VH-VL binders against L-aspartate semialdehyde sulfurtransferase iron-sulfur subunit. Designs and how they scored, part 2

Target 1, 131 residues: L-aspartate semialdehyde sulfurtransferase iron-sulfur subunit, of Methanocaldococcus jannaschii (q57563)
Amino acid sequence: MRKRVYYWTDSEHINKPVISDTILNTGVKINILKAKVEPQEAFLILELFGSKETIEKALNYLSKFGEVEEISKVIKRDLEKCVHCGCCITQCPINVIYMDEDYNVVFKEEDCVGCKNCLKACPFKAIEIFE

## First folded at step 2 (VH-VL)

Design b6 (from b1 with heavy chain I101Y F103G T104S V105G G106S D107F S108Y T109E Y110A Y113I; framework fv_bexmarilimab)
Fold by ESMFold2-Fast, scan of step 2:
Structure b6 (fold): chain C 131 residues (1-131), chain A 124 residues (1-124), chain B 108 residues (1-108)
Amino acid sequence: as target 1 above (131 residues)
Amino acid sequence: QVTLKESGPTLVKPTQTLTLTCSFSGFSLSTSGMGIGWIRQPPGKALEWLAHIYWDDDKRYNPALKSRLTISKDTSKNQVVLTMTNMDPVDTATYYCARDYYGSGSFYEAFDIWGQGTLVTVSS
Amino acid sequence: EIVLTQSPGTLSLSPGERATLSCTASQSVSSSYLHWYQQKPGKAPKLLIYAASSLQSGVPSRFSGSGSGTDYTLTISSLQPEDFATYYCQQYGSSPYTFGQGTKLEIK
């Protein structure tokens, strides 16, 4: 099982080793997909791996030191509007949009973190994300 | 387009071992969080989950059948293989492989795409 | 093991009527991990509703799901001929993943 979340915390708590403590306390595995650290607050995109019970324990632990929001995985592309220009590829921070051998743009939807950068990048408004 | 298809023998004798292969396309089992499960259905009866394998090679088995089941994957071939030992006439069923789903705006893991199923008859 | 009990076992209705199918779990299951499938004779199951109430893409809006804890319901607001099939609930809140015994929806 996997789960991706947005995690917000203030500078007070980011100085605590929250990610390491979560792993050690619950047995969950964590990938940090994106980090934006500012003086007053930090934003992380985390990917959690483990059993249902392990992930629930990890989310409960993280919530004590910040705010957790689950990321939507539904991304839809209108193929009639899409011209396969590739503008969305360069705007995906986690590289889940790529070009296949036929030069068609392909979305690895199951790996989407819902950041919406591809929606802003598409000049043809061919992309929707459902939350 | 996502497709899964089961293959293997359609007739098995009692005490023999059944080996079924699930071949898929349109996705990779190296994708984080992706999984494939095996489910069976005896004629006229309910669905029964057998085994599951995840992208990280984590394996789950139905405890009622665990001693008889082995699941494995070959990511380079886009295949998942299920082996079931000591077949009995009561194991006669249609066997399905199915993909876990994460693309519905949630992390709820439902079997979204199923193979067509393969009927395996166990008879002497 | 969580046992899912579906009721009724068989439901006989006419096109245009409302169908209500129940699924009861032997212990509490998070609604996030309860799903509904439709199976037509000779075909593989098709995912209808995931997480108790979320409609799968491509499924008609006449289908809806509700419930929490141990009691879950699938509703079809106005039956169409193609809706006469067997419906299964499934949980994966705990291993092993289990399915209900099914409710067969028959034309009257």
Scores: ipSAE 0.000, ipTM 0.519, lowest interface PAE 14.6, mean pLDDT 79

Design b7 (framework fv_bexmarilimab)
Fold by ESMFold2-Fast, scan of step 2:
Structure b7 (fold): chain C 131 residues (1-131), chain A 122 residues (1-122), chain B 108 residues (1-108)
Amino acid sequence: as target 1 above (131 residues)
Amino acid sequence: QVTLKESGPTLVKPTQTLTLTCSFSGFSLSTSGMGIGWIRQPPGKALEWLAHIYWDDDKRYNPALKSRLTISKDTSKNQVVLTMTNMDPVDTATYYCARDSIVGATEPFDYWGQGTLVTVSS
Amino acid sequence: EIVLTQSPGTLSLSPGERATLSCTASQSVSSSYLHWYQQKPGKAPKLLIYAASSLQSGVPSRFSGSGSGTDYTLTISSLQPEDFATYYCQQYGSSPYTFGQGTKLEIK
């Protein structure tokens, strides 16, 4: 099974190898899709691979050292409102929005992590996130 | 078989320092994910968490008591030591050590020591 | 600090009756970190239910837990004499880790 999460970590635990400890303690496999590290906090987008039981262990381990929010959001684009300006492309932290050969903006919705950056960037309010 | 047992003085005078030792068997605190916490219970009152130490020497303290508490481990002896300074009669309680394992998804206190009653009086 | 409030403080019942014990958190707690303990006089607490609804090994099936968010419940379907004890809920989701004040289950 595969699950994506937002992860915010406490400043006290930034110096701990939390990701590697999670892998060693649970057997889960982790891809770090995005990382933003500030002096007082860190924010990550993580993709977890394993059995349902293994992923639940990993989520509980991670939540001990920070805050976890599971990504189970559905992104939808209103094609009648979208004018294909591309402003959302530069705001996607995992590069799943791109422009095709005809200058149409394309979303790989199945790879989306629901971070809402593109929603804020759209001047035409063409993007919605459903939880 | 997992066992934990608290040891230390049963009577402490006001202003003295209390030192309690938790001796355990059936697991190692060098094992990734293992931790031990200290919890106390004044007579007839609720349980109060005091401090935690983990396999990687990470330490957590109850903020209400943090200036008075020190927790340490000796992995080779299978012991965890809690030190509490400036004891007061209100600190009279049964003190427990208990295992919490972060290897398991749920992290309850799954094994407890029998507890040791510490009375603070002049 | 997350405050856990248990109700009732004391519950007087007879063997064979159903007991329902409540635990309310001052803010949302992940069910994965809500646990229930049983304590008999002079003894250490014993883990009964972990992660809100999972029965600890060796605990009789008459015990069950449910809940999410801020509201959690422990149920004993048919009380046995050995079940008369004090029950505590505990959250492990954020530091400081806290316990409820306890519900004393006493025989009528």
Scores: ipSAE 0.000, ipTM 0.513, lowest interface PAE 17.7, mean pLDDT 80

Design b8 (framework fv_bexmarilimab)
Fold by ESMFold2-Fast, scan of step 2:
Structure b8 (fold): chain C 131 residues (1-131), chain A 122 residues (1-122), chain B 108 residues (1-108)
Amino acid sequence: as target 1 above (131 residues)
Amino acid sequence: QVTLKESGPTLVKPTQTLTLTCSFSGFSLSTSGMGIGWIRQPPGKALEWLAHIYWDDDKRYNPALKSRLTISKDTSKNQVVLTMTNMDPVDTATYYCARHSRYWGSKPFDYWGQGTLVTVSS
Amino acid sequence: EIVLTQSPGTLSLSPGERATLSCTASQSVSSSYLHWYQQKPGKAPKLLIYAASSLQSGVPSRFSGSGSGTDYTLTISSLQPEDFATYYCQQYGSSPYTFGQGTKLEIK
């Protein structure tokens, strides 16, 4: 199983090896998809790999030192406005937008990370991204 | 630790402009993920979101009121200012400022000011 | 705009009872952007539950939230006197950010 999360930590915990400690204490594997470090806070996008039990232990451990939020569906497409032109396909960095056998554009919304690239690409304003 | 407080006139005449200031402490609006919104509540009615300003100066307005609203921030003073033009008796409400938190993906309003009742009457 | 409809409008219960409050959205909302607030007369709203099911720090464990898509629920497992208040759901998934009309929880 895998799960993607947003993680924020305070400057008080920046010098603590939270990611390493989480891996060592739970057995979870972590991929860091994005990192932004500021003087008072750090923001990470993490992908966690393990059993359901291991992932829940990891999320509980991370929560001691910061805030964790599961990345949920943040995108919606208006099918009446969409003309299936495909301009959004090449703008998706994680390849969750594709064209089916009938040349209809299809979204794997459950895999979306909310980057907004497809919103900017759509000339018909058919894509809504929740903020 | 985290506090927000609204200030401004409590009585406004019809057609006048309302200016409200939200003063806060315990956090900085330069911190990524932070924002402050304004919400109002007419007596006995539901909450209505008005406007929002983000740490990066991105501004959002309720489309129903957008032509009347301006939101701005002064990060060095820890203040956010809301201006609403052409006040009408139906705009009588308690006005709140609230922080949306660093829960980047979720953005709840996690701390609220006490609210200030603004009455619009001649 | 997304309209949030709360039911019941008023819920009359006694201390010690279980309260179940519903919030229905006119279109699907990510659970990450559905939040619950408590408001007592003359006071500002207070965050109780964020992201449908996450308990805000300092909020008693008797409060819980659940739901996804268009249907969300706030549950209070054993009512205390201080819990009698008005509860609002809110979505932050799309602009304008909207609140429900509220459910008033009152003593029977």
Scores: ipSAE 0.000, ipTM 0.520, lowest interface PAE 11.8, mean pLDDT 81

Design c1 (framework fv_clesrovimab)
Fold by ESMFold2-Fast, scan of step 2:
Structure c1 (fold): chain C 131 residues (1-131), chain A 126 residues (1-126), chain B 107 residues (1-107)
Amino acid sequence: as target 1 above (131 residues)
Amino acid sequence: EVQLVESGGGLVRPGRSLRLSCTVSGFTFGDYAMSWVRQAPGKGLEWISFIRSKAYGGTTEYAASVKGRFTISRDDSKNIAYLQMNSLKTEDTAVYYCARDVEFEIGSGTYYMDVWGQGTTVTVSS
Amino acid sequence: DIQMTQSPSSLSASVGDRVTITCRTSQGISSALAWYQQKPGKAPKLLIFDASSLESGVPSRFSGSGSGTVFTLTISSLQPEDFAAYYCQQFNSYPITFGQGTRLEIK
């Protein structure tokens, strides 16, 4: 299985090899989807892969050095990869993707239900959904 | 605990229809994709159909052997997955299992099955 | 469709034996392979996923290896409850396909 989490901690703890230690100690696989390190704190979005038991061991280990919160569905678009071709618009069953007057594709991220139809439609792989 | 219970199997003549149900408990049904897998007497496993969660558009896939005859669906309010089987053939005789699907990688659209029900028997005979 | 071939189709072994089952695919599937155990009259049970990851609650005597087109399931010291059928499954692409199964029998 997989599980996505927000992980935040102070800058002192992020300087420790917490991610590597978690992988080595539990056998979980971790993908770092986003990382933002500020002077007073660090925020990461992590995707964990493994059995239910392995993921729970990993979450328990991570919680020793910071705070973990399960992610509700979040859609993000990579603007560097997006060429505004509009292929995702017709694939959205709830119409949260539209084209503005300047021909830029716009996402109403707050209304996204995480169905991933736009992900498969994008020939440039510019769309990410975190659920 | 996670449980899947299939029902609706029975003896039926060729050309008739049956609807199988898979009632689940012990997890948030709406968050998971579901599959149907069948096994003919003395034979191996054959994947039949798959349905993604409603949050992911309820997208479906079918094996070529059942495409156009079988329809998979789900009712998240009742925690039930269905397999509507139309135009049944003798070669559809099998034990039908429902299974919970786990996505391999984010956005991959590919799944493996981590928990299975006990199965329900469908016999199509003249 | 990706064809899955298991070898051997049947195997006789004794308690305590080391048993290896091989699965070969008609095209590359990276690590997108799972192994299932099925005891007579029962539903399949997941043992291994992602070629080598042990499912929670599965005894450590089970292990998986391989990538691409050749995969193996190993039972390091066979126990009485391990006599069953074993199936490999690819989930790299649709349709999902299974191997024909390997029946593990008592010698």
Scores: ipSAE 0.000, ipTM 0.512, lowest interface PAE 20.2, mean pLDDT 80

Design c2 (framework fv_clesrovimab)
Fold by ESMFold2-Fast, scan of step 2:
Structure c2 (fold): chain C 131 residues (1-131), chain A 127 residues (1-127), chain B 107 residues (1-107)
Amino acid sequence: as target 1 above (131 residues)
Amino acid sequence: EVQLVESGGGLVRPGRSLRLSCTVSGFTFGDYAMSWVRQAPGKGLEWISFIRSKAYGGTTEYAASVKGRFTISRDDSKNIAYLQMNSLKTEDTAVYYCAKDTYYDILTGYVEGMDVWGQGTTVTVSS
Amino acid sequence: DIQMTQSPSSLSASVGDRVTITCRTSQGISSALAWYQQKPGKAPKLLIFDASSLESGVPSRFSGSGSGTVFTLTISSLQPEDFAAYYCQQFNSYPITFGQGTRLEIK
């Protein structure tokens, strides 16, 4: 199995080889999808590979040196880029995009199945899917 | 160094006008939407207006409390956002904050929130 | 308009305490929620965006959780600099709305 997580590490732990130690101590495989390292803090997006037990062991190890949060499959609409034109509404095959009484386009993100049709439909590139 | 500096506040009588300015430095101003948020004495935060970047049409949104009286605008060549306040009422008395809206994080993609705020400028409307 | 209700409105705590603030919304907003800290005389500072994502430079003792209509901000071990007002904000639809605020005070 695989699992993606956000990971933030404390300033006390920034000089420790936390990712390497996690791999060595648990047997998990880790791909670093993104990384930002500042003098007092580090932020990473990690993809973990292994059995369910191995991944749980790895998450517990990482949590000793920072904060870990599982990435849920979510659709995100950038409200600045979205001008509420409605082009995405007709492209959603499961009808989770609608217009409210104030003519704002609203996404029922919890019901999104990740087909990405709305991404192609948006002329302002206001839609992202995070998995 | 990322900085927003508001100016133009002061004491005005009801029915008069004021124009607030927000001077921006440290990021590419024209790429971001800007908001104005106010806070009346002893009260919470109230969003009042928003302007999109030129790439997204420079369109505007307003809270019902100020719609028709306030106008938000921007001058990308000078890195300034404006709030023109007309027909001021005593209930417009507040500290007015300029804020950068919609945060693009290269690590996580697009996220929403007001990540940079000015120090605020005080507007007092009284007779 | 989306109504944002915070609880408690005020809270007294000691350094080292675990503090939790709740924000409830009148309609579902998915994860389109941010948390701000405001110290007396200063502008608000973004702490959490997208319900649970920690803003760069914010200490890991701050965390956010929730989706839909119920959200929480947790401070795992309160520090002296954390005594402030805290606000939730939705950015799912216009007009943008804030909670009434929670004042965190020294016990």
Scores: ipSAE 0.000, ipTM 0.549, lowest interface PAE 12.9, mean pLDDT 81

Design c3 (from c1, 13 letters changed; framework fv_clesrovimab)
Fold by ESMFold2-Fast, scan of step 2:
Formats: C-alpha cells, sequence, structure tokens
Structure c3 (fold): chain C 131 residues (1-131), chain A 126 residues (1-126), chain B 107 residues (1-107)
C-alpha cells in the first residue's frame, strides 16, 4: 500500500531522527516529497509504503513526535466547467498545472500537494476536492 | 423520462456534407455540456467534439481528426445539439452518438458520460 | 494525446468466473477514468467513474480500482448478461480518449 501525509514537528523534536526511527521501528518505507525546516518548526510531506498494518503503526509512531494529517482529498478539475483561461497556472507553486499544445489547461492531480491556491484563482469553480 | 435522440445520418459520397441533430428531453438542456462520440464498424469509441453551456461561453473542442471540418453547435430554445460535418471522408463512416453527464454532481470529476443516445449511422462511400 | 491500452483484447469465461480487465495510460491521469459496457447494437452504458465509483443502478459485482497509469475493472461472479465489450476512458485532458476495448465472450 501507499499513503501520503502532511507532517508537522514541534521544536522539541526537530533534532530527533524521527523519520529513521519510524522506519526502524515499523518496517515502513518513507519518501520525503517536501521539507521546510526552521529552528522552531518543520513541515514535511511524506509518502509511506507498506502493508495496511505497517502504515497504521508508522502513523501512530509519527504522531508521538508531531502532528499527522492524511492526504485523503485530491484536487479535481471539472472538465465541463473549465474554460482553459490559465489563471490557475501562475498560482501553482509546484508546477503541476500547465498548458498543452492546443492551449488546454492540464492538471497532474497525482502530483498535487493540496495547497488550494488554484481554487481561489478559478472564477468558474471548476476545481474541487473530491472526498 | 430522460432521452437523447440522434437523427440526420445516411449514405453520402466523399467530399459532401451532412448535419446531425441530437434532440434532448427530460432535463434543462441549456445547463449542460454536450458531446459527440463515434464508432466505426467493428471498432472502438472515438470522442469527436464537445460544446459547453452558455454559462461557460458556449465554447467548443474538437478531436484533431475532425478539426476544421466539423462544427458543433446548440439551440437551447429547442433543446437540440448539432454536428455539421463538411468535407466528409470514408474514414468518417461510423455510428455517431450524442452524450452528456448531467447526473455527476458537485465534488465529482465530470467528463464521464452517463446519458447516451441510440446513435445515428453515417456511411461515407463512393 | 493520452494513449489507452486495454488487456486482454478478448477473453472467454464461464458463468460464475472472476474476470479482470486492465487499462494502462501513456501518462498519469490521477483517478480521471471511467469504464463502459457496450452490448451488440446498443449504446455504451457507464459502469464506473472516477476510477472506483459505482454508477447508480450498476450491480455490485462490478468494481474498479487503480490510479495514475494502471486501472482494473473486475467482475466478481460473471452472469450471462455480462457478455459485452468493455471500454476505459480518460477525462483528465482533451482530447478525451478511449481504450481499444475488451470483448468478453461467455460460453
Amino acid sequence: as target 1 above (131 residues)
Amino acid sequence: EVQLVESGGGLVRPGRSLRLSCTVSGFTFGDYAMSWVRQAPGKGLEWISFIRSKAYGGTTEYAASVKGRFTISRDDSKNIAYLQMNSLKTEDTAVYYCATSPDILEGYITGAFDIWGQGTTVTVSS
Amino acid sequence: DIQMTQSPSSLSASVGDRVTITCRTSQGISSALAWYQQKPGKAPKLLIFDASSLESGVPSRFSGSGSGTVFTLTISSLQPEDFAAYYCQQFNSYPITFGQGTRLEIK
């Protein structure tokens, strides 16, 4: 199985090798997709690989040293409502929205990290979170 | 009862023109986008064209195979969508379906077709 | 254009069998995939949308799974009325594209 999570660490845990400890204690594999580390706080986007039981154990371990939120929602574009104006392209900080050779706006939703900047930019409400 | 009924198909020679109609009943047609999808004899499905509702500018999209030759349009007062087919080629021989997705609601991706017409046959042959 | 490849192109199965059909895409489409059933001489019928959501009125023996570039349609216990062609379709970007189809034959 595979699961993506947002992870925030407290100042008292920034110096802990929490990712390595999680792997060693649970057998989960972790890919760090994004990291923003400051002296008092760290924010990471993690991708976890393993069995359902292994992932659950890893999430429980991580929660002892910070806050975990599952990325269970995916940004979806309604193809009928989208008029391809391109306003969302500039608002995406990770470049997963682009224009193809026919000037159609294309989303790579699987690469989206859920920041919602593109939702605010769309005047036609063509971008939604599917639950 | 929700229904899409295509008409206007027939036998036509290469280079000629034909106009297909899709008559819609059972819902407020003007609020929804409409598509044309075709299927050549013994072959798979091919999306051809799409027209947005008036609220989204009534803009159109086309497959490369028909761009410049086919024109999609709509008459919301009559609940009819049209496909004007010019410069027909033997490769355009197919059953043409009208399709839409009015039942896929907010929070879901649209672009899957849950309502289809019965199809109308276009044969381009010398 | 996003290329859609179905496997197998055809298969024969008996009533009661578990059947799986795979759809592979040339680039990632997240979950923007639908599955259709088409019986001879009839228009296609929507079975699954958004990769795994069962369309209203479709029997629960049909299920979909997958994301990104690999998707599967499963029929858990084949019935006589399931003899048909099956198509996958992406709606992540224009042009909208379909797989070549899988013909399911019941003997």
Scores: ipSAE 0.000, ipTM 0.539, lowest interface PAE 14.5, mean pLDDT 79

Design c4 (from c1, 13 letters changed; framework fv_clesrovimab)
Fold by ESMFold2-Fast, scan of step 2:
Structure c4 (fold): chain C 131 residues (1-131), chain A 126 residues (1-126), chain B 107 residues (1-107)
Amino acid sequence: as target 1 above (131 residues)
Amino acid sequence: EVQLVESGGGLVRPGRSLRLSCTVSGFTFGDYAMSWVRQAPGKGLEWISFIRSKAYGGTTEYAASVKGRFTISRDDSKNIAYLQMNSLKTEDTAVYYCAREYSDSGGVEFEIFDYWGQGTTVTVSS
Amino acid sequence: DIQMTQSPSSLSASVGDRVTITCRTSQGISSALAWYQQKPGKAPKLLIFDASSLESGVPSRFSGSGSGTVFTLTISSLQPEDFAAYYCQQFNSYPITFGQGTRLEIK
């Protein structure tokens, strides 16, 4: 099986090789889909591969050094309701929403973690997350 | 409603090539891994190949029986998955199903199949 | 490859019967097993995943159990629409493998 998670690590643990230690201690395989590493914290989107037991051990290990959250599968934007105001852009913690040269707001929906910040920010209710 | 429609099957001679297509609607195609599963006449199911979404690198896997002869691919702009079948053998005769890989609402993905197409028949005559 | 053996290969039953199909694997797969139903001329339909999780829209008379190398699909009270072939599938490792199938026929 495989599981996608949103992960960020505590500032006190950014110097630890948490991903490598998780692999070595559990036997899980990890693909890093997105990474944003800053001096105080790191944000990662991880894909874990393994048996159910192995993935559960890996999630327990990761949780010792940071926060793990499930990633929502599907985000949809209703283009008829969207007026491209950009209020959602600053609310996306992983920067998958941006404005193109024509001032249209663009979603990289495939990179969405489903945190719902953009849904709450949209004054036109143009965004839905299907769980 | 979720729909998968296979096409491209037919009668071919051994050694020839055939390309199957699977056109999907009713879901965001680019978010799902897709598989091909076949069933020979009177026999059980055999998994052939899968392809992950492009956001995850388009990773592919193949059954040993088809590795090196078959290639799975996808065109997310057209919502189509493909199976290119080269060097066909009589033992490749089967109904070929396109199937979507399962993903639950919590983002857990399993290599199991929650929606299937109707199947397309490939007959490799001697 | 993980070998999947279903028993029985076929069985006859009557409406209202409790039927049990077993799937045995050549090596441990934890709970990484799914069950499918296939009616004649139709594509398979997912019934159970992760050994015991019922797929949305599947009647509650279907249930799955087991872990490791022995798994069971149970239909608690057989209905006319349940006469079909049933397949188990492991997803613990590649290649993905299926059991040979169990054909459920009307008695």
Scores: ipSAE 0.012, ipTM 0.605, lowest interface PAE 8.5, mean pLDDT 82

Design c5 (framework fv_clesrovimab)
Fold by ESMFold2-Fast, scan of step 2:
Structure c5 (fold): chain C 131 residues (1-131), chain A 128 residues (1-128), chain B 107 residues (1-107)
Amino acid sequence: as target 1 above (131 residues)
Amino acid sequence: EVQLVESGGGLVRPGRSLRLSCTVSGFTFGDYAMSWVRQAPGKGLEWISFIRSKAYGGTTEYAASVKGRFTISRDDSKNIAYLQMNSLKTEDTAVYYCARSYVEIDSSGYFEYYMDVWGQGTTVTVSS
Amino acid sequence: DIQMTQSPSSLSASVGDRVTITCRTSQGISSALAWYQQKPGKAPKLLIFDASSLESGVPSRFSGSGSGTVFTLTISSLQPEDFAAYYCQQFNSYPITFGQGTRLEIK
């Protein structure tokens, strides 16, 4: 199973090795897709891999040291407005937007984390996020 | 040749137990995950349980319908996978298939499990 | 749990026809989908894995496509041995789930 989450932690817990402790205590595998770490606060986008039970244990462990928000947002593209210019490709921090062999822009919508970077990048306003 | 052969099925009354066996040959059993999938008469396929190889932790997963009643296990020295079925219900009446599961773990820990080889199945009938 | 819905549930076709079966998922599964064929009285056989990869030994008239929540299995020129039930299966999340099946019958 695979699950993507937003994770926030505060200065009270910033000195604790929360991600590595989660892996060691639950057996979950974690990819850090995005990280913004400041001395007082950290924001991470995490991708968790494991059985449903392992992921649930990992989320419970992470919640002891910060806030977890499951990513349930859906991204959609209006094909009537999209001209396949590619401006959204460079703005995707997890590289789920690409051009196919015919130069059409393709979205792996199921892998989207809902960060909205591509929404602002589209000059034709062809991208919509449903929460 | 790769073969999976199920045994242990039969007629049993509700509340009783059965143990199914899946004997395999033609491949290195210990390198593969094993699954049990059932099919009720005239119905579709339902995944029941899964057991990983020891190299990937030997962990197990279960469908909610059987969790707490069924136990999957394996004996790599004998090339046998088992399904212990306790507290059987009439709804457990089905053909039970053993299948081997393709296992690939990438550098991110992602697992891909689909069933590339299946046994011929063994019939379990739970009736009074 | 991820719900898998196949359409149609049954269809009638003639030898030589092009037939398409669709599988829809209640949430995104990327390409983590397999297709199986089951003939009466026999175990299922893997046809397609990772949405579009043809299993070794499977005739080239079978093909799969799709990603996310919508997937299709196509048989380009139906043969007599292709009359069977077809099932899609996701392996993105536990529990592993199957579609309800599509019965392909002779017209």
Scores: ipSAE 0.000, ipTM 0.497, lowest interface PAE 18.8, mean pLDDT 79

Design c6 (framework fv_clesrovimab)
Fold by ESMFold2-Fast, scan of step 2:
Structure c6 (fold): chain C 131 residues (1-131), chain A 124 residues (1-124), chain B 107 residues (1-107)
Amino acid sequence: as target 1 above (131 residues)
Amino acid sequence: EVQLVESGGGLVRPGRSLRLSCTVSGFTFGDYAMSWVRQAPGKGLEWISFIRSKAYGGTTEYAASVKGRFTISRDDSKNIAYLQMNSLKTEDTAVYYCARGDYVWGSYEYFDYWGQGTTVTVSS
Amino acid sequence: DIQMTQSPSSLSASVGDRVTITCRTSQGISSALAWYQQKPGKAPKLLIFDASSLESGVPSRFSGSGSGTVFTLTISSLQPEDFAAYYCQQFNSYPITFGQGTRLEIK
């Protein structure tokens, strides 16, 4: 089972090994998809792997040190409007947009975190994100 | 800590040009998108222009009211964002704010830090 | 462009009052809305982002709610320093647009 979350933590907990402690205390596996760390705050996009029970324990543990919000966004591409120009590829910070062997732009929609960068980069308005 | 300081404002006649600068400190400038937002006397806020970080292509966007007349740019080695304003009109009279985009992806989003603004007055 | 309409355009209130400001959008923006406070002669200050997330350092008496096309900013117990202009801003669609502002004045 897999679950993606936005995670915000305050300045009191920035220096704590919150991610490592969560893994050690719950057995969850965590992939950090993105991190923005400032002296007073941190914002992360995390991908958690484990059983339903393990993920629930991990989310409860993380919430002791910050705020967690589950990601439920869905991305769609209109193939009639898409001309496969590739402008969206460099705008994806987690590399879920790529060009296949036939030079077609491919989206791994299930791996999208809903940041909308590719939507703004598309000159043909071929991309939509639903909440 | 985090500071944005605008400069270059002043009184200018219609049809002339002016260049605004925004010097920043207290964060890694090259990682953030930067915007210019203006406010005419007694009016509300109007977004004018945006420039993405180099990691996201350094691309620019403009409000329709300034497209073709204004150019946004950045110098990451000096921590400065610029707004080159050409063919100025009386309706461009406003306080111009430099603002940092606060989003993990470096796109134009909401603005967590603002400079104190620089006043541009366009009149005959 | 997405049109942002704030209600009311101005209101007067007393210290201790509960104040609510509404922002309506011409198109759905999901939760892509921020709220700013601006005092005379000063730059705007971020209060709320993503419709309901409180910016670090902002007092807990401020809260945001809503999604889609209707959003509210609430101040649960108004303090003297809260008399200011308030603006909503959408970041769902290009170009970025702001509401016209709400002026909160002492009664």
Scores: ipSAE 0.000, ipTM 0.518, lowest interface PAE 15.6, mean pLDDT 81

